# Ledger of designs, part 37: VHH binders against c4kar8

Target 1, 263 residues: c4kar8
Amino acid sequence: MAELSTPSPASPAPLDGGRGDELEKFTLRGARQILQLLQDLITHRGLITAHTGGGHSFMTAVLKVDEERGRVVLDPSPDPQANRRALAAPRLTCVTQLDGIRIQFPLVGLGEGQDKGRPALFAPLPAEMLRLQRREFYRLQVPLAHELSCLLKAEDLARKPVEVSARVIDIGAGGVAVVVPTGAAEFVIGGTLPACRLALPDGEPIELDLEVRNLNRQTQRNGTEQLRVGLRFAALPRAADTRIQRYIFKTERALNAKARGGL

## First folded at step 1 (VHH)

Design z23 (framework vhh_7zox_3)
Fold by ESMFold2-Fast, scan of step 1:
Structure z23 (fold): chain B 263 residues (1-263), chain A 124 residues (1-124)
Amino acid sequence: as target 1 above (263 residues)
Amino acid sequence: DVQLVESGGGLVQPGGSLRLSCVASGFTFSDYDMGWVRQAPGKGLEWVSDINSGGYTGYADSVKGRFAISRDNAKNTLYLQMNRLKPEDTAVYYCAADLGSRYTWSSPTEYDYAGQGTQVTVSS
């Protein structure tokens, strides 16, 4: 640590492993998913900040994925000292962004060599990649005409199991907000509702686990109260995630067409 | 390597029909959402239709009731049946694949991969 602490322009800092449970949802471990994401970084020529530890980092890029040898090829730094630090480090923590999505992955066993006559850094393919999307903040207001519902598996005030069909008022990639009549069920922030069923217009209900994130009581103009419950998708399979995203996409397009005087 | 190869385009009179095909390779076709995007002369990309891995379909309002999208997972092939074609349907049609690499979208025409396109001309 220096006696003089002059703030440098902040490079994206690595995410702490202490958030492991929350980050597991965003962690890719499938070999095909990892290869595809690395290829996307090549296609988009994504700049990567590689952290070598001790507060040091350098800018790099993925040049190539060698699937047969199970290796990734990186662009070396123009700074020889940065390359020496990288080669001496027990691991690199690589941080980048693709289409507003934060991507982070470790590289272990870094070596140097040449790719097609040019200096390059080589590492084994990462066993995991973190892909954090800002999608959790995006919310689509569900049209009333869609009559979207979620069947909640909850408990009543006497702690007996109850099934409540709740109207979905908004939906995002990270969760839904539903409205429930006052007194229909008990909800606790941080509590999990297992095996709930989200009914989309595009097929069979999606079975999923929901975590209660927030509770708001709202008084309607007719004097009745309803409870708005914010629910996070605790674990969402890729196929379910894709269906939800497609519903959002299609509905947004239809709403945009109406706003522009469609038909 | 991901490859999408379109065919079936051509010249047709108004009111006519065409069937577009797209042969996919380099990924597990049955697991991913597929779509058709078109570009008319001097215009931007327009989303036409999509079909998810479960077979559920969507259509742009401009083609709803006239076009039908389908897939044959055993043949790794995507289809677009185009009926009652109008001069306004004249465009290059692109087969597109959504490999789930994007969690946020800026545009309905954003896909991970697209083919080279096939020309559809509707003229008398």
Scores: ipSAE 0.000, ipTM 0.112, lowest interface PAE 17.0, mean pLDDT 78

Design z24 (framework vhh_7zox_3)
Fold by OpenDDE, second read of step 2:
Structure z24 (fold): chain B 263 residues (1-263), chain A 124 residues (1-124)
Amino acid sequence: as target 1 above (263 residues)
Amino acid sequence: DVQLVESGGGLVQPGGSLRLSCVASGFTFSDYDMGWVRQAPGKGLEWVSDINSGGYTGYADSVKGRFAISRDNAKNTLYLQMNRLKPEDTAVYYCARHIYSGTSYLPEGYFDSAGQGTQVTVSS
């Protein structure tokens, strides 16, 4: 009589583990990716807020990427005091936006010099860059057991209307992130998906317009490629907003209760 | 596992003071930027203050000159001294580990970990 060892209930993964993994998805560490993003900032003449600490910042821009020397060239502040603070800071935190996506990266080892006879600031290339979608609102990681879905009205590669059932992976007051099979539809950042349907557990689906804000290809452990689509609520009725908020609060409370050893 | 445990909240009259503490464990505390965020009833998370690993501090405009953040790396503890408290300061205060140091001036507060929070109520 082989005693079937009842598998010990898998301790619920600490809520914090999921957040770290999410940030990793938005973190660029590849040298080519970093270089490309910096080049994009140059091309778009993106203004950068450089934070020096102590509540101080100045406006700058990436002027040049020196790949040979492995450094970035920044525009110095017209304020000498700001430049002194920057040079004295152990780290410069640079914040900017590109195509509506917030970009953040640290620079360490700041120095001053001249580039082509003009004053400039120099720093080694950042080791990582964070591309964060403006989450104006906290986003709840949707438990798999809830099986939230969103019916997306999109177009395929041939620009034919298609409906794609997408799994919702996170939800906030400002939008949702969904996963779709690669090739199911063509998405364009800034594009609007009209008359989509968000299914919540508590009732009928919510009809709403969605704006594509982010696209990320993800490879699953099994080798399957999925597309993660970040969607903003473009027009959300007040009643729908209330339902979404209620769902988020209820779910958070339940998750917190479970984490505290409740049930 | 990263753990943050807040304490020091309570009920205080307007003009009063509180000192919040946050004990960190599960990571090298000294290597991370830390901060405080708060959530008032019916409102979203608001950045309050942060301190980077180098000791540089930032404050939201709403608390500047009234609050002081500090850290004791030897004790793995973050502090928030709150003076001249106002009813508008009523919120749950969370200790947070920041992602990418130096973003303390961002109102969105980018953090990867937070505690359970401590309630601060300022009422006459």
Scores: ipSAE 0.011, ipTM 0.261, lowest interface PAE 9.4, mean pLDDT 83
Fold by ESMFold2-Fast, scan of step 1:
Structure z24 (fold): chain B 263 residues (1-263), chain A 124 residues (1-124)
Amino acid sequence: as target 1 above (263 residues)
Amino acid sequence: DVQLVESGGGLVQPGGSLRLSCVASGFTFSDYDMGWVRQAPGKGLEWVSDINSGGYTGYADSVKGRFAISRDNAKNTLYLQMNRLKPEDTAVYYCARHIYSGTSYLPEGYFDSAGQGTQVTVSS
């Protein structure tokens, strides 16, 4: 039926966390709770990363909450292209932290105008806000010296199979984040990369199905563009889970010992 | 209580250099990715650079080749070396703590907490 209907402009945007109903218990839907959380972001000058799609994002902040008109007022990007991407996007995914808690919310129906004579972006209040305690998920930042890699089986822009050796920058119970050169392969959020090979110390590479969950574009100091890709373990074998947990534990202990001067 | 204290800003001629520093306290500095964001007069926030705990760096197109981010985990200090400064680099520069997503597969946020900022003015 959705194919025949025009979505309502006021329809709530769904939260996307890659874990379906597991995130429901961390979701705020009360209007008072949402308003209070947005006010807290203003009070603490919370920096917000707004994802506009295709690995693009920009920095923003909530300038004010207009309760009477049911909208938030946001700082626009100094980059006109980022603002154009944001205005053209079907939704923004906004991510920030407050008091050690990850906060994520969608904005739909972004517009532009002025607030107190300054350029501003406007959006209806989100119907949902996700809050996750840091302890609910752990990720280990992979030491650069470990040279941990994952061989990704993907497709190029012409839909031809390609294998990309990606550097693993973090790893946790739910997945990995990797970096690849921009243009090395085409990544679609929600797409699955089958039979990828994660190279861990002590043994053969682990074959894993990985789901693409997020994309972030970055430029290195030498001018090389890279894409950071967040990948969820879609089908993790128990033996692989044990090896990943062992690597995380060993690396944490080694980092703690090094921080104490090898004590 | 997270505290980030920036220093090293000032007035500099076009083509000059400045080194910004940020001293962090109230959290385990080595566990967090860190970065710099700036706000020019009358404009919005712009991400400048970041560095994760593993040493991987990223830069905005406007500063690539001119700026270098680094960190000293033993001193809980973040640095930004700014070379070949241009008038358009004039801004308040904020040290910022990277958002901790708690999972590799959720969208990454760049920053959650920022300091009071340090003013950089590039003018003749």
Scores: ipSAE 0.139, ipTM 0.594, lowest interface PAE 5.6, mean pLDDT 80

Design z25 (framework vhh_7zox_3)
Fold by ESMFold2-Fast, scan of step 1:
Structure z25 (fold): chain B 263 residues (1-263), chain A 124 residues (1-124)
Amino acid sequence: as target 1 above (263 residues)
Amino acid sequence: DVQLVESGGGLVQPGGSLRLSCVASGFTFSDYDMGWVRQAPGKGLEWVSDINSGGYTGYADSVKGRFAISRDNAKNTLYLQMNRLKPEDTAVYYCAKQGFSTYLSGEPTYFDPAGQGTQVTVSS
């Protein structure tokens, strides 16, 4: 659960710190752990998407870890332009998956050459690797055009029942993040919001119970405040789970197909 | 445990056809996007095609109009119908299950090939 440490009327408690704090818990920085994870990617032939910036990416794989020289050997793209972009990039963001676990790491200082007579890309070993063990931590950023909303059944500041239509900003297998105006409702970390309704673009709203996991207050420079609320699906019927997963995969696939030039 | 078993590869003449199959187990096949990636001799990995849980398809420009991806959710099977094959289609073809993106980067879904692949050789 999130830590609340300074409950004051004039100074609300420091909140969970948002998602950045959660990600630090899953960041590997030990040399042994990094080497083992890279070796697991080799053993399982993990396909890696390497992002070179400017919306460009290519598919690669770790061919070898050279511990003596402190570097990884990567499979070059069949597209020479993709390799040229990668070599010119100041940083690659590498993303892959093993057994449903998201793995992400940076590579800096990419070079090209040969490994055993075959073309290869080389980079120093990453100093850190992100390993997200639970699928509920993976989140689709909801396109604004989808106008996704969730009708929350909560209490106002006077403990009276209130319904708040909140904009869904991201969605995953385990929950959603929503934005509400500050003061629209009171949220308690660990509290349950029963019978909320999630509206997807197609079909009737899904009725579900949501558990409050985190709160993040943002004050805009114009003085307006908004509250980001992280909500966990407390109990999700299989039909609802299937429908939510289809929305996520369909939307992400459409975005990916556009980026790759597919139709 | 996710398992993907590819089959249907072989030797064909240019202009010929092959149908690749991938039998999946260890996950709820109907709920995931699936795809095909390939690796030609001495080349890197290349995305070929994908199909989402709703049946929407995407294709690499190099195969568009010649290849057709499909799925049979009752049989947990993914297919790739390859027509008008060219020598440059020679590669090991891998079936892949898509994963999630994360909120950290807004980056695209990646592909995870868990099978041994199936060899396609197009040669006279």
Scores: ipSAE 0.005, ipTM 0.246, lowest interface PAE 10.1, mean pLDDT 76

Design z26 (framework vhh_7zox_3)
Fold by ESMFold2-Fast, scan of step 1:
Formats: C-alpha cells, sequence, structure tokens
Structure z26 (fold): chain B 263 residues (1-263), chain A 124 residues (1-124)
C-alpha cells in the first residue's frame, strides 16, 4: 500500500548503514562502552528518533538498560500504528544527539511488553553504536564583530527580484542561519535561492546556491519582528567548503583561547 | 543529573486551553534556547515554538496567535500557554533544549536535552 506519511523536517536522517568502513573509527563495539553510552542517554533524557524504514519514524527514549537480560527498554510511541510498524520492522535505526555528538545504533528483534505496569518496547542490546564527531552538526555562533553577511537573491511578495543583505547568526558545514527584517523578501521552505554571496573575512565573497530549510519569525522584547531563515548549502564547491571550514575552525580556536584566558 | 520534567497536559475540548510547564535541572538554563516540539499520532516531529536566552520568541504558523511561549530563568522553567485548541493539536509535547552555540531549536533536529513528553488530547 502507498504510505504517504510526511516525515517531520526536524527528524534526523540516518547515515548510510556503513557499507564501507569510513565510520568504523567512530563505532563502539565494546559491551562496557555500549552500556555506558546507553546509560548516558538515560541520564540526559535523550530524545531518540527511531526509523522503521520507508520514511517512517517515531520519537522514543531509553527508559532502562536491563544488563541481566541483555536488553534495552524503550518508551513506545503514542501512535499505535507507529508501534505496529516498529514491531514489524526487521531493524530500527535509532538516531540521537548527546552534547552535540551524533549517536546512531541499530535495534533488532523488537518486542512489546510492560515495564513497571506501563507499556514498553524491548530489544536486545545493540552490538554496535556509532558515536560521530559533532563537526557535521556543529553550528558556530558568529561573533558580531565579524559582521558576517550573506547577500540573498530572492523575490518580494510581487515576485520581483530583490537583493537582501542578511546577517549570518550561525554557520556550519551544511548551511547558515540568517536574520532579515520581516517583509524584506518572500521565502518558501524547499525553495532555492541561486547565486547568493556569502561574505567571509579575508577574501572574496563565496557564490553559492542556498535552499530554504526553516523559517522562524522572532518577536524581540521591544515588539519588533525579525525573520530567521535556515539555509542549506546546495552543491557546495570544494574551495568554498574549505574556506568555510577554515573560518569555523579558526573562530572556534580563538573563542576557546579567549575562554581559557589565553591570547 | 540533567532533567526536563513536563506537566500540564491532559484531555480538553476543542476551543479549550492548557498551560504546559517544563522544569529544568542539571544545566545552566539561561545558556540554552528552549522550546516545544510535538508528535501527533501517525506523524513525525513538528517544531511548535522556541524562546532564546534573551526572551525572543518564534512560532510555527499552525500555532501562531493561539500559543504563547515564555520562560522564567530564576525558576529554570519553560511555559507554553495553549489557547483555542483544535483536534489537530493532539500530540505528545516535548520540552527541548539546545545550547545557543549549536544553533536554535527550529534549525536543528538534534537536541542537547529533551524531556519525556506530556500528552495533549483535544477531543469532544
Amino acid sequence: as target 1 above (263 residues)
Amino acid sequence: DVQLVESGGGLVQPGGSLRLSCVASGFTFSDYDMGWVRQAPGKGLEWVSDINSGGYTGYADSVKGRFAISRDNAKNTLYLQMNRLKPEDTAVYYCAAVEYSRGTLWSTSQYDYAGQGTQVTVSS
């Protein structure tokens, strides 16, 4: 049957299942390390997106690790259909974050039961857990002194071309977040802004295509409104990627040195 | 011992109101962007609202004008006032936190901390 459930734009997509060994250096296989990481997820009450395949997922959390029985206990979905999909799936791919570090692990052999008189899902302990460096998801808060800007090529409400200079508030490997005055341009989630220009310190602006991923209208304490726009880098050129990564690394090092009282 | 504890959910008739609370402990609350995300039956996760450490707010179009987010940094508590509730607001509501240096609630699907959720059911 055609299942046209729309996945949440906030749900993290699983990384490719490790066909190669590119992710092996980030994979935990020791029983004690796996138990410790699962316990950390319990302690931090980490929200987990469990992917059941076919674009379907549900939110869960680790409630308990049963070391004696070699099982994890998971919070079931409030949606009975999601729980049925999970139980029928040959494998769940669980994705979460702990202190900016991406964590991903498989669960096989999911069952249903009770824990302390409440519905629960049970699965054997995973044989492996991926603990990926946060750099792929890291967003650097741009220092105001850097005056980082992005010239957006967009359209106004009348569909006329408009150029908007937007302040960059955060930047990562995959995109930027910018702020613009309300009404400066029209943005549509999934829309492409071609040939925008990202101005970094120390060099020519970077020309790149940006995809609108998120929109958030913020009301300031004085009652004024700003539009925050999340933008994904589309087909980022290698030279541009290198410059962005250097900027992030250099700025992070400078902020860390300042925080430690260094120069 | 990081903890986010939600409360205030329940069963309410269409047009009714609920106020959700989230009490945070174990981290420096004022350094975090706080917000609410929800998951309706049969659907994925939806960002509902956020508030940064300075009190600036954002809302999903589906709730703007009906919901109001606020925070009390002295009490480490986040609130969501939900008015004019509709059957389509039925969902588990999660309190979530992201350190500002890692972006905002609406711009990320990875949260530093999240609660266990509180059920909101809007039904006659």
Scores: ipSAE 0.000, ipTM 0.216, lowest interface PAE 14.6, mean pLDDT 78

Design z27 (framework vhh_7zox_3)
Fold by ESMFold2-Fast, scan of step 1:
Structure z27 (fold): chain B 263 residues (1-263), chain A 124 residues (1-124)
Amino acid sequence: as target 1 above (263 residues)
Amino acid sequence: DVQLVESGGGLVQPGGSLRLSCVASGFTFSDYDMGWVRQAPGKGLEWVSDINSGGYTGYADSVKGRFAISRDNAKNTLYLQMNRLKPEDTAVYYCTTGYSPLYKSGEFTAFDIAGQGTQVTVSS
């Protein structure tokens, strides 16, 4: 069995208060917010996995939002059997991602017809949509052998610019935790470190802005003090987000293979 | 606009081979991780293979040793060479830029797909 990734002391706490109550704060119910999110999915050509129950699903997309009739127009599956199952289902559970945020919503009352002469599926607008950035709580513990580093641009005690190469100890979709020697730089919770450089394997360093989220001082067995710094990605271009996700996925895959007697 | 156009599917007997192609436009292809995802009749989406900007490849256990992913950055084209095809490989195959397996093993929830994919049917 592989151990589940744990949040570092510098990371936000995971969601823990039960699914229904905890998810309520991430649920959109405003008609305008729902319309805007659906339109964002159209603009970004968001691929949607529609679950019809019984272990069945198909890929779809929102083709348009018909605000006047209060409905969405969906791309039918090329598999006629998948479309028949969808039409027979009491409910579709639609799942997608937009900029690292999980989007999930139900569709009830699915029908079929045509849009501008082409087959289409129609459903009333969902009454609710879940917008949940759960990926930010997943943290990969970085293997020491990978020697992942992040070059931090910070200030010393005299407010002079310094560059600190920090070892990355964990990484997630929302940020990294790093370790620096105490006294190497001054960090302020909520402060921004601009133009830092994250060195991942298989490519050029990623330049990004980091926000300081938390600080934790540790004394090591040899008596040296280290500062653990939790850093949030302030904004990520899609290419950077993809590379970070790729590193996490490939490292998890390699660790799972090694645990099962592979490399 | 990001656009991906898949081709190369068709009918093939078990043990046969097909080569899928995906022509990309609207972004700097060489900077992106690319992949293939499939959907079999009556089943969910399955990640098949990926290749990063540096050329490192990954494969699902179900296709490892039979499929080979490659890219031609000068032509903005992604390929999937499929050998020793099985009836279980019957699916619509989609090209994508990235994916998100982090919520569930094999779960695909990324975007940036254009078109309807390419149908592969393996029948005896």
Scores: ipSAE 0.000, ipTM 0.175, lowest interface PAE 13.0, mean pLDDT 76

Design z28 (framework vhh_7zox_3)
Fold by ESMFold2-Fast, scan of step 1:
Structure z28 (fold): chain B 263 residues (1-263), chain A 125 residues (1-125)
Amino acid sequence: as target 1 above (263 residues)
Amino acid sequence: DVQLVESGGGLVQPGGSLRLSCVASGFTFSDYDMGWVRQAPGKGLEWVSDINSGGYTGYADSVKGRFAISRDNAKNTLYLQMNRLKPEDTAVYYCAAESTYLGSFYTRPSDYDSAGQGTQVTVSS
C-alpha cells in the first residue's frame, strides 16, 4: 500500500500512487519520451530535489544523458554526507518542475564517477517518469537578479523577537521557499510567523502570515552554508494572491522568452 | 532596475588580446556568482567562464589557459582577460548573473537569468 502524500505548497514532496488510475495517465514509459524529458531538464537547467528517505534530500540537476550506456549523469551535492546517504539509499525520488508541470521519477543503482574531470553521480535511466500539470504543484524558481526578499518575524534562541531578511528562492500559489544564514533565527516546523513582509519587484511589500512547513540545510556552490525554509501562506488576501500570480506569470513568460530568444 | 553593461570588445588579429569589462548595478554584486557567455554568428549560447562570490573560477575547455576571469567587488565590475585569441572566439560576449544554486559548482548558459546587451568580439586577419 502506498502512503498518501500531501505536498506542501513550498515543498517538492514526492507523490505516491494513491489513485493509481489517475496518475497512470501522466506516467511516461516510452524510452524516447523519457530521453526527451531528461534532455528538456538539461536544456532548462531544472533544479531537482532528490529525496533519499528519512526526511533527507539534496539538490541536483541532470548534467548529461548517456544513451549509449543507458545512464543519466547528475550533479553531486557539495555535502559529502548527502552524497553518502544518496549512494546508500535503495532509490532516489527525484522531483522537479518544467513549464508549470510537476515531474517526478525514481533512480535506482546510484554510483559515483567523473564527468569532464569533475565529480558526478550516475544512475541507469529511469523506466518511468511522472509528469503532472496542476496549479497546486507549480513553483517558480526566482531569478537572483530580482533580489526577491521576505522579512521574517521570528525568534532567536532566547525567544527574543528578531527580524531576518530572507532571500526567496522559489514561489508558488501556496507559499515560498527562502534561504537564511544558519543561526539567524530559530524555526519550528508548524510554527507561525505573523506579519512577515514579502517584497515583490513592483509595489509595496505584502504583509503575510507564514507557517513553517520544512527545514533543509544546504551548502551553496560558493561554499557558504544556508538554511532553506519552506513557508506556507497561512492566510492570503485576494489582492496579495493576484500580485503573486502576476509576478509568477510575468517572470515565467520572461524566462520562456529567454530560452527561445537567447539570453 | 538591474543593469549589466559590457565593454571592451572590438576587432583584433589572431593571437591578440582583449580585456572585457562588465559594470553591474541594481543588485548586491558581491553576493552573486558572475559569468561570461558568448554567442557566435549562427550558433547557440556557449558558457565561457564564471567566478563565484568566493573567487573560485571555472572555464570552458575551449578557452582554458587563454582566458582569465576576475572581479572587483568594490567597483561592482567583472572582467575577462582574453589572450591568444582565435577566429573561433568571434562572438557577442554577455555578462551574466547567476539565478539559482544547483548543488556542486557547475556552469551552463541557462544557469544565468540576467545578462546585458553584450559586446562584440571579432577575431580576423
Scores: ipSAE 0.000, ipTM 0.126, lowest interface PAE 17.5, mean pLDDT 76

Design z29 (framework vhh_7zox_3)
Fold by ESMFold2-Fast, scan of step 1:
Structure z29 (fold): chain B 263 residues (1-263), chain A 124 residues (1-124)
Amino acid sequence: as target 1 above (263 residues)
Amino acid sequence: DVQLVESGGGLVQPGGSLRLSCVASGFTFDNYYMGWVRQAPGKGLEWVSDISTGGDTGYADSVKGRFAISRDNAKNTLYLQMNRLKPEDTAVYYCAKDLGYTSSWYPSEAFDIAGQGTQVTVSS
């Protein structure tokens, strides 16, 4: 039983600048905006992953923005080979996060030298920076202990109505991903599942319409197949949006607290 | 030590078909999103299609319904079936590897191109 048609991503993720106009609304090109964002990265000591191509990357940070010379000063890698790869690369793709916002920018023309007697890497200011809201791309991996479920109203192979209780494996502002046994229901990418019920802690299930965005058939360790279904919230009520946001925020805070101090 | 070797390009008339292949080595192929990007003469890189570790696919609007991406993890091979080719599909096609983001439900944020590409020319 093949339930996959033409799979699409469950929720569109942030794409790099090479993928054109769909990122334009998230692209900063104003010199003032770029300077302020780089300065914010310095203030918050934002750690940057710099990709040098060929599967290589290193960790860096913006140490200084030299507006008069039109350049950024970067912390070199402690690995000399990483610095050599960076200097040889035609372009760095820099990725970081500030207050849950994904930030990406290119650097070209990297050089090395010293800043106030310390080794440093230098590059011209980027002409553009991507600034992507966490709300638009973030997915919280749902802890198994939370036992989140969504009751899906779908159709079986004979087009008869069927209700499937699906385990929610991730959740974001725009949708959820769920798992169902292969053959439990038929899903069509772009199809709408009306009046589904999302169970969140601390309240009645949320009734909402879900659009099928993505299908991914998986074989479990025990050999059974399951279907992962990516579902977009359609016309989400404001109260439901607030409850989902609060669940995501509270769960993130709890997971962060556990990571930082949990013994 | 990442190596991607593209093949299957050639000269074809409008309406024709080609199947591109990409043999990957130097990394754990089935742990990465893979894709195809192309570069037409005098233009920048354009994303064409991607496929997740689990087989979820995405397509540029310009090729949707005409191209099909697939992968064979046992052979470390990525494919692009191109049907109903148009002159505007003329480009060098590159196999692309995800930069290593763990994003099983999302297309990769950026792709790494390590191969020489394969030339596709669509003309009469």
Scores: ipSAE 0.000, ipTM 0.145, lowest interface PAE 11.8, mean pLDDT 76

Design z3 (framework vhh_7zox_3)
Fold by ESMFold2-Fast, scan of step 1:
Structure z3 (fold): chain B 263 residues (1-263), chain A 124 residues (1-124)
Amino acid sequence: as target 1 above (263 residues)
Amino acid sequence: DVQLVESGGGLVQPGGSLRLSCVASGFTFDNYYMGWVRQAPGKGLEWVSDISTGGDTGYADSVKGRFAISRDNAKNTLYLQMNRLKPEDTAVYYCARGTYYDFWSGSPTAFDIAGQGTQVTVSS
């Protein structure tokens, strides 16, 4: 059985588990808060991506919260294989968004059955839910016209130093995502790229250390492969942080003005 | 005020083709991932396809090789070319905006379903 896993841009991956200690302050454990958040997902008809492990996921939604039985009722996948993987998984990691807030929660003990004559998946209520406000996860999509770049100091396949000018596709308070051609350099999750240079409009490039947090390989329509690399700001001086925040704010403001029929 | 208006659905025989269109307004279209999500009668929501600002595309395994997503940023329009249609493709098709990228995963974290959708029926 060949396991072919082409990365899908539409399948949001779980947050890095190594950040558990950093995320504790954003974790909800109150039963009332958890129930209210699940009800809000029903009201907003929120799409949920459920990760079953091994790079597999499927799309679902909360159909019902059964408080008396202490469980959530989920819409099964139209793909029977996805449902079988979900039922066999030790846990699901569910990821969604509500009112600009990222929501992530585990489900353990998944079962199947029927709800009002329709196939359904059932799981006990989660004991915790992660709730991140926009500022913690928000990423500004960098306008193509800005031509933002980051000069990466990395290594090639032979472990020789190389410099790669990468296009910045998004930027947030915690890092950037960049695009590089496949094979331009080697990246290892958790690896540090020292003394990289982020070019923002208006001013000198910002010198900073970047930590590799994720890698997503994509094949374009023309058959060309590219690698999307998520990079965390490992050490960011306050002056650099201020410049990045100002760029994000200024660009968002200009995009909002354009959407209102202005510039 | 975000609006997504889908069109191009209809009745088609198995093996036939349809092209769906989605006209966007109220936001800067060229700065967002866009996609298509469908819901078959009595079934759950299924992601179909998406496209980045730079034209990078993704497809569900069920439609890979048969469907092609594209965008025209000058017209604020998203397209889905559907070829070799099967009865299993019968669904309401919704145009969706990617609400943001998750930095840690490099993927869209959610889609906003807007508009009434467009009905595609594949039957003989």
Scores: ipSAE 0.012, ipTM 0.384, lowest interface PAE 8.7, mean pLDDT 78

